# VHH binders against Mitotic checkpoint protein BUB3.3 (BUB3.3), part 2

Target 1, 314 residues: Mitotic checkpoint protein BUB3.3 (BUB3.3), of Arabidopsis thaliana (Mouse-ear cress) (f4i241)
Amino acid sequence: MSGDRLEFENPIEDAVSRLRFSPQSNNLLVASWDSYLRLYDVESSSLSLELNSQAALLDCCFENESTSFTSGSDGFIRRYDLNAGTVDTIGRHDDISTSIVYSYEKGEVISTGFDEKIKFWDTRQRESLVFSTDAGGAVGCVTVSGNNLVVCVDASMHIYDLRNLDEAFQSYASQVEVPIRCITSVPYSRGYAVGSVDGRVAVDFPNTSCSSEIKYSFRCHPKSRNGRLDGVCINAIEFSPCGSGTFVTGDNEGYVISWNAKSRRRLNELPRYSNSIASLAFDHTGELLAIASSHTYQDAKEKEEAPQVFIHRL

## First folded at step 14 (VHH)

Design R1 (from Q57T with G56K)
Fold by OpenDDE, fold request of step 15:
Structure R1 (fold): chain B 314 residues (1-314), chain A 121 residues (1-121)
Amino acid sequence: as target 1 above (314 residues)
Amino acid sequence: QVQLQESGGGLVQPGGSLRLSCAASGFTFSSYAMSWVRQAPGEGREWVSSISWSGKTTFYADSVKGRFTIARDNVKNTLYLLMDSLKSDDTAVYYCAKHKYGIPWARFDYWGQGTQVTVSS
């Protein structure tokens, strides 16, 4: 297997749901269904913190080096003091909370769930919940960049301006025409890329100082290329933060593939991992790629083995 | 000890309706997703429907979509399956199953004994 496998004294006992690098260090958050949020120092190759959250964790994000948040299967949004090693709840959805992101522009945590709500949390306020709105359906994935919040519901995308949350200023069907499984923002642009349940990727970003408008979709594994009859779910999609236009995809068959968004070319394919790729994360430099090989409980072909996390140097 | 007990099965004619119940005990019912799974004679187990811990989100197999309704009463610790427009192909033993977590696509960790549903003219 490609990359260095992270060693945990206590193995992860169930699915890894999300990997996130700190914006400033090589600290890696590992959220998993076994109810633990783990902080791993990739530089020292050591686990620095392990906190039991009392629920399966579906997503996580950093605010900064001292504070992180998670969304849980029990609907709770949890805040973590990474220095003190403490956990507290800041609020709750009325169903599973599936996604959580931090808006640096607003200084707020944004969470979504199967209750079809988008909730905005400001921990600086006495009442943490500062705003709530309807997403119009069960939210599958979200991403935030600058003042834009993109919310995916089935095969549709809804874009919100964080400065005016009355309504999505844009709603449309994605290019993939099937349910979206994952989404990421294009660095230094208002663009996005999505992965679909049938193995498609769609990229859409406007003209920037660095690039012209790009809008296209493709299949990660064309039938003509590998003889596959059916598409494979893309579980993760992430852009390198370096601005190179490189993004990576991870799928249910354990493939991690890098792509050039501008040229629309496949760059590299890592050796197949033993399980599905559940999550991918770049460090802030783009030099490291964290890879979670884990059962996602979406495909019968997935293995019921202990999840593995790898660090791949690019 | 976790216990799941199904009831409400029986013999019905095609086009008929049944209501299945699953009484749950031995765990915090409202914290876990639940599902119905069926097994026809000579066939493997087939997923039928799932419901989130809150009851707000439901999932259905294509074969039963529009005909079956999954529901739950967290106060009564009971899972339900309303079956309308029953077909001969719906004949099976129906099991209620507990998910390991509050996630409706997670693995099952407990099963009931099942209740027989027979659809025949």
Scores: ipSAE 0.891, ipTM 0.949, lowest interface PAE 0.5, mean pLDDT 93
Fold by ESMFold2, fold request of step 15:
Structure R1 (fold): chain B 314 residues (1-314), chain A 121 residues (1-121)
Amino acid sequence: as target 1 above (314 residues)
Amino acid sequence: QVQLQESGGGLVQPGGSLRLSCAASGFTFSSYAMSWVRQAPGEGREWVSSISWSGKTTFYADSVKGRFTIARDNVKNTLYLLMDSLKSDDTAVYYCAKHKYGIPWARFDYWGQGTQVTVSS
């Protein structure tokens, strides 16, 4: 187990779904199924805000230091004014909203869900919903980088060009060929890394012209190393923002492992956490890693213990 | 008081079909994901299928894909399981289960009493 455990006035009472650092500071969002969005100031080691939203929260994102959003089990997309400590609803999916991200290129919030829609929200407009399109299936996870939006449907990556949303998405089967559990963008690249329900990572570079960007996949726990851990679901995958190629994986057995995507090497393994790793986040400098040790309800052997959040200093 | 009442079970020949129903009351049915779970004699409970609260997204265990169809009617507050191409391995008590939070992979918080399905010659 590694890092400083965060303390909360009201303990987190159900699964942590997502950790997000601000792109500008070490403010950390913690989204939970207990309906609270929590804002923690890691530099001052203090809880800044704790806002109830009346639904299990499945994802969160920052727009900026004063504004964030969540997606929830009731399909509502909620906007949080982090200065005023207020919450309002800006719109809704017609089923569970599974993911929410902010596109700085468009200045818009992008949400996805089990209604098979991708919805675009701009709170600068009189009506927040500005565009809606089909995802081609129920969306499990999402990443946005520059002008590319990638949504995962089963084992496929559906890639949208944000400059031309009138065109159909491009579909790419992942190398893992089983359901994708998590996805992240490779910094300074058009590449993506995915983690699968069966313990594999794939790094893909769709539409690359760079010959050194060659797709590959691997098992986080190869059978020859420890067969007991074969097939352990990868719940989280995140790159360091520094462009070194360093990324981390978090799995259902409580392992956080670092890798280098350029050299294709396993680098380091943190001491095992007591519960599944539900989410990982690097701060904007790459100096801090936030780690959620929490049940996810996606493995029958998980321990239903109070979730914990740790800050590991790199 | 949450109540889930299954019906539609019975004896059927291999290759036959059945439709199970689950009448729901005591909660806002359209706000919650629902599942079918079965239990064969002497075995633990096995998840069969789940459906999102709007009915748009469905999930199936590998053992039943292509043979079973889950559906819901949010006006009549009823969950269905349409079972085709039944095999002897499908013999079980089938339970209707309600998910907490409206999330189809969240824990179950309420169960029905079950309905028996028997596939034999």
Scores: ipSAE 0.719, ipTM 0.876, lowest interface PAE 1.0, mean pLDDT 89
Fold by OpenDDE, fold request of step 15:
Structure R1 (fold): chain B 314 residues (1-314), chain A 121 residues (1-121)
Amino acid sequence: as target 1 above (314 residues)
Amino acid sequence: QVQLQESGGGLVQPGGSLRLSCAASGFTFSSYAMSWVRQAPGEGREWVSSISWSGKTTFYADSVKGRFTIARDNVKNTLYLLMDSLKSDDTAVYYCAKHKYGIPWARFDYWGQGTQVTVSS
């Protein structure tokens, strides 16, 4: 397997749901269904922190090097002091909270869930919940870039302006025409890339004035070969922050493939991992790629083995 | 000890209706997603429906969508399946299943004994 496998004294006992690198260091958050948020120092190859959250964690994000947030299966949004090693609940959804992101522009945490709510949290306020709006459906995934929040519901994309949250200023059907599993923002543009449940990637540039920014879609595995199945779910999609145009996909067959959005070419395929790719994350330089090989309970081919996290140097 | 006990099954004519119940005990019912799974004779287990811990979100197999309704009463620790417009193909043993978490796509960690539903003229 490609990359260095992270070693945990206490093995992760259930699915890894999200990997996130810190914005300034090589600290890696590992959120998992076993209720633990783990902070791993990739540079020193050591686990720095392990905090029990009392629920399966579905997503996580950094505010900064000292503060993180998670969304939980019990609907709670939790705040973590990474220095003190403490966890606090800041609020709750009325159903599973499946996504959480941090808006650096607003200084707010944004969470979504199956309660069809988009909730905005400001921990600087006495009351953390500062705004709540209806997403119009169960939210599958979200991403934030600048002042734009993109919320995916089924096969539809809804774009919100964080400066005006009354309603989505743009809503449209994705090119993939099937439910979107994952989304990421294009770092060098105002575009987005999504991965679908049937193995397609769509790159969109909503509201672009640039003629070179043309939307397109493709299948990650266009041909059935070497035991590959058609319509394999893409669980993760992430752009390298370096602006090169490189992005990676991870799917239920355990494949991590790199692509270039500018040239629209397939770049490299890593050796197949033993389990589904549940999450991918680039470090802030784009030199490191964290890979979670983990059961996601979405495919019968997935193995019921302890999840593994790898660091791959690009 | 976790216990799931199904009831409400029986013989019904095509087009008829049944209401299944699953009484849950031995765990915090309101914290876990629940599902109905059925097994027809000679067939494998088929997922029928799931419901989130809150009861606000429901999922259905295409084969039962529009005909079946999953519900729960967290005060009574009971899961329900309302089955309308029953067809012969709905004949099966229906199982109540507990998800390991409040996640409706998580694995099942407990099952009931099942209740027989027979749709026949």
Scores: ipSAE 0.892, ipTM 0.948, lowest interface PAE 0.5, mean pLDDT 94
Fold by OpenDDE, look of step 14:
Structure R1 (fold): chain B 314 residues (1-314), chain A 121 residues (1-121)
Amino acid sequence: as target 1 above (314 residues)
Amino acid sequence: QVQLQESGGGLVQPGGSLRLSCAASGFTFSSYAMSWVRQAPGEGREWVSSISWSGKTTFYADSVKGRFTIARDNVKNTLYLLMDSLKSDDTAVYYCAKHKYGIPWARFDYWGQGTQVTVSS
C-alpha cells in the first residue's frame, strides 16, 4: 500500500466518514462513525487529540487551527475546542445531519441534513442559528467557495449566493443523471467537480485562459485486469490546492486516481487499497494526500476491516 | 435487552393490502433508523424499506416503491409497513431491523423474529 499508515493507540472502530487538513498546518481531522473526532499531527506522526461524541460523525470541518465542527447522526452540530479538548453543542437538525462546511466569507458554519434544511450558524452570537432555509430535498453533499454555496440533491445542483440566501440563484441537473455522492470546488475558479454513485465524474469550471468554459464528464475506470463493466461509486473528489488543475478521486473498489482537469487526462493511479476509499484530503500545500480506506456501508462487497488512514506524499 | 416483535402478517389475495407492525423495546427507539427486510423461501434476505429516526426520510427498494409505505410512531415505539397492491412475489417472512448508530445505511445490529406474509389466489 502506498503511503504511511497512521497509527492510532485506540483503533478506529467503525467507518471513517471525513478527513480534513487544517488550513495552515499538517494537522488532520479524522471523523468516524465510532463517535470520535481525532486530531492527528502528521508532522510529528502523533495523535494530539481524541474527543468522543455520543453519535456517529458524518462530516467535519475546520474553522481555524483551534476550532472544528462536526455533523452527527443524531442531528447535532458540535463545536470542538482543539486546544482545550472540549466539545459544545451548537444546535440541531430535525433529522440526520450529513454535511458541514465553514464559510470564511461569512464567518459561519453551514450544515445540511435529511430534514432538507440548510442551516447557518454563527458561534459568535448568543443564538447560534442565524438562518435556515429549505434545500428542496435531502441534501447529499455540499461545498462552499467564496460567496457560493453548492448544495447537491440527488442528481441536481443548487447554487446559493451567501449574500442573498432567499433562493438559489442557479439550479440545474448535473451532467450525471444519477445521484451525486461527492462534490468539490475548483481552486481559484468558480467551478465544481462531482462524483456519482455509478462511477462518473463531472467537471465544470471557467477557463480563464480563454473566455470559454471547461465542461465534461467521464467514467472513472481503474486499470483492472477484469475491466469495470459496472460503475463503481465515487466517494471522494478533491482538488489540489496549488492550482495545478490536478484532482483526485476515490472509489468503492479502493482506487485513488489523479486527473488533470484541463487536459482531461488520467495522471496517476495509486496501488489499490484493501477497502473502499471513504475520504480524501489535501494538505494546504498540496504535497500531502490523506486517504481513508474504510467501508462505507454502500456495498455488500466491502470488507469488515478496521479503517485505515494513509498519508501519501505527492 | 433490545427486542423487536413483528405482527400483522397473514394470507392475502393478489391486489390485497396488509399492515405490519413492529414493537420495539430495550432501546431509545426515537434515536435509531429502522428497516424492513424480507426473505422469500429459498432466497436470501432482501432489503425492503428504511426510515430515519425522525421519520422524515424514507427509502424503498425498487420492487416495492409506490406500493409500500414505511412509517413510525416514536411515542408508541412502533414501526409500520403498509403494503398495498400485493403480489405473489411479495410472499416472504418480513423482519424488522434496527440500524446501528441511527444511520439508515448502516448495518443492522438487531432483528425481530419475523412475520409471515403469503400472497396467494
Scores: ipSAE 0.871, ipTM 0.936, lowest interface PAE 0.5, mean pLDDT 93

Design R1 (from Q57T with G56K)
Fold by ESMFold2, fold request of step 15:
Structure R1 (fold): chain B 314 residues (1-314), chain A 121 residues (1-121)
Amino acid sequence: as target 1 above (314 residues)
Amino acid sequence: QVQLQESGGGLVQPGGSLRLSCAASGFTFSSYAMSWVRQAPGEGREWVSSISWSGKTTFYADSVKGRFTIARDNVKNTLYLLMDSLKSDDTAVYYCAKHKYGIPWARFDYWGQGTQVTVSS
């Protein structure tokens, strides 16, 4: 296993759903199905906060160093005051809320779920819910970058312009042709990358010049599976924030692989983790990679021991 | 405490239809995702269909897609499976199953006793 394992006074008792680093510090959020949101200070190697929400958490995000949000199995959107150590509810989806992200461009929280809604929350206003629109289906994952919101429904991407939410979204079929499991935005670009349930990755860097666009797909597998066509679900994909084109993938068999999107080369393959890779996160400098080795409920033969979180230094 | 009681099974000819019901008690039904799972003679259990806790989102195994419909009534605390265009290889005991968290891909924590469906000429 690669990296320093984080220690938790109360062991994580069920799946880790999402890891997120703060955009300003090496504070790490850990969202878990055990209902706890945990805040870990990686630089001091200590758990700062552990807050119970009474629902399985499916995603989390930072607004800033003092405020974060979660989405959960009960559909509630919860706000966490990280200084006071308190939690409250700002609203609810009518089914599971699968994803939550913060848009710094709009100053708004964006959540999605199995009620087929995309909801926008602005806690600066008297009424937190400021907009709601139809996603066109049950949302599996989401990413936001600048004014682009990309919402994944099965194998399709629904792209919204945050400046013109009254206009119809544009729908695109992904290159992977099967359900999208994860999506991430390309830093300093309007592009994205997706990982599929069958082990494929697609990279798309659309811009205003066709000579600089990158668009391709490939089968993402470790060297031990080279030459095989049966893929393993890509659970996580993340770009390094440094703009080099480096990204990492995590699959359901415990492999973490780094790639360069421009050169199309595999850069490194970490030793296999004992459980599935449920989530990956770069710190704001790109020098640390947080790795969740955790069951994902995709395989009946998953390990039954407590999930683990590792910090890999690059 | 948790109780799941299936009903509506029986004998039917190929191409026929059946409607299974599962009465739920001992928990807040509307907070949990539910599934149907079946077991043919001499085989392991096979997932058939799942439904989210509001009923808005449904999932089907490829073997039943387009022929079976899962539904729930959160007022009556009842899960349903409408089975159309039945084939002989749909013959199995059908179980109602409760998911742990209201998440339709979480592990099951409770099963019913099952109801027999037999498709034969």
Scores: ipSAE 0.731, ipTM 0.882, lowest interface PAE 1.0, mean pLDDT 88
Fold by ESMFold2, look of step 14:
Structure R1 (fold): chain B 314 residues (1-314), chain A 121 residues (1-121)
Amino acid sequence: as target 1 above (314 residues)
Amino acid sequence: QVQLQESGGGLVQPGGSLRLSCAASGFTFSSYAMSWVRQAPGEGREWVSSISWSGKTTFYADSVKGRFTIARDNVKNTLYLLMDSLKSDDTAVYYCAKHKYGIPWARFDYWGQGTQVTVSS
C-alpha cells in the first residue's frame, strides 16, 4: 500500500463515498456512509472537523474554504460551515441524492439523484432552489466543467449547457455500453472520462469543431473466469490538474493505476491496496493523491471494516 | 423491533401469476430501500429485485426482467412483488429484505421468514 495513512482518533465506521481536496489548500473532505463529513488538514496531519448529517453521505464538494455541501441517502442537501462547525439543510431530493458538484462559473450547487431530477441551488438567493429539471432517469454520477454539465444515467451521458437549461439535453450512449460508475472532466477542455461497472474506461474529447477528436475505450484490469475476460468495477477516475493528460483509476480489486490520455500509455501501478478503491483525489498542485481504500458494497467479498485513507506523494 | 412478514406465496402452474406482500413494522419504512431475495432448494440466496425508498427507481435481476414488478406502498408500509409468466426455475422461498440505509445497494440488516413459491408441472 503506498502513501501515508491518515490517522483518525475515532475510526471511520462505514464506507468512504468521496474524497475531495480544496481547490485552494490541502484541506481534504472525506464523506462517509457513517453520516460524518470530515475535514482533514493534510499539511498538519490532523483531523480538523467531524460534522454529523444524520444520513449516509454519498458525495461532497467545496464551495470555498469555509463552505461545503453533501448529498446523501435521505435526499437532503446539506450545507456545512467549516469554520463554525455547523450543518444546515438547504433542500431535498425525493429519493437518494447520489451526486453533488459546485459550478464556479455559475456560482451554484448542482445535485442529482434517484428522483430523476437535477436540482440547482444558489446560495446568493433567499430561496436556495433556483431550478429543477428532469434527468431522464436515475442519476448515478455527474461532472461539471465550465458551462458543460454531464449527467450519467445508466450507460448514457446527458449533456447540458448551463447557459441555457431550458433546452433539451443531448443524450449520448457511452463507449463502454454498460452502466457508468464514475465520470470526470478533462482539465482545460470539454472532454471527459468514464469508468464502468465492468472495468472499462472511455475517454472522449468531444469538440464538434475539431477533426482530431480523441475517443477510445479500454479495459483496465480484466478478471478472467471460465475462459472469459471480466473486468472489475472502476469506482474512481481523476485527472491530474497539471494538464499533462495524466489520470488515475481506482477499482474494486484495490488497484490504483495511472495513465496518459494523449499517449494512451499505462504510466504506473501502485502496490495493491487491501480493499476496494472507493475514491481518488488530486490536490490542487498535482503533488498529492488521496486514496480511499474502502468497501463500496459492489462485491460480496469486500471487507466491511474501517476504511483507510492514504496520501501518496508524487 | 423490526419485523418483516411475507405472504402471498403458494402453488401455481407455469405461466401463472402471484403477488407477494411484505408487511413491515418497527422502523420508518419510507426511509429505507427494500429488496426481494429468493433461495431455491439446495442453492444460495439470489437477489431478485430492489426498490428505492420513494419507489421511484427499481432494479431487477436479468432472470426476472419483464416478468416481475416490484412496488411499495409507503402509506401501508408494504412491499410487493408481482410475478407474471412464472417458470419452474422461479420455485424458491422468497424473502423480503431491508437495506441498512435508504441506499438500494447497501447490505441487508433484516430479513423476513420467507414465503414459499412453487411452480408445478
Scores: ipSAE 0.718, ipTM 0.882, lowest interface PAE 1.2, mean pLDDT 88

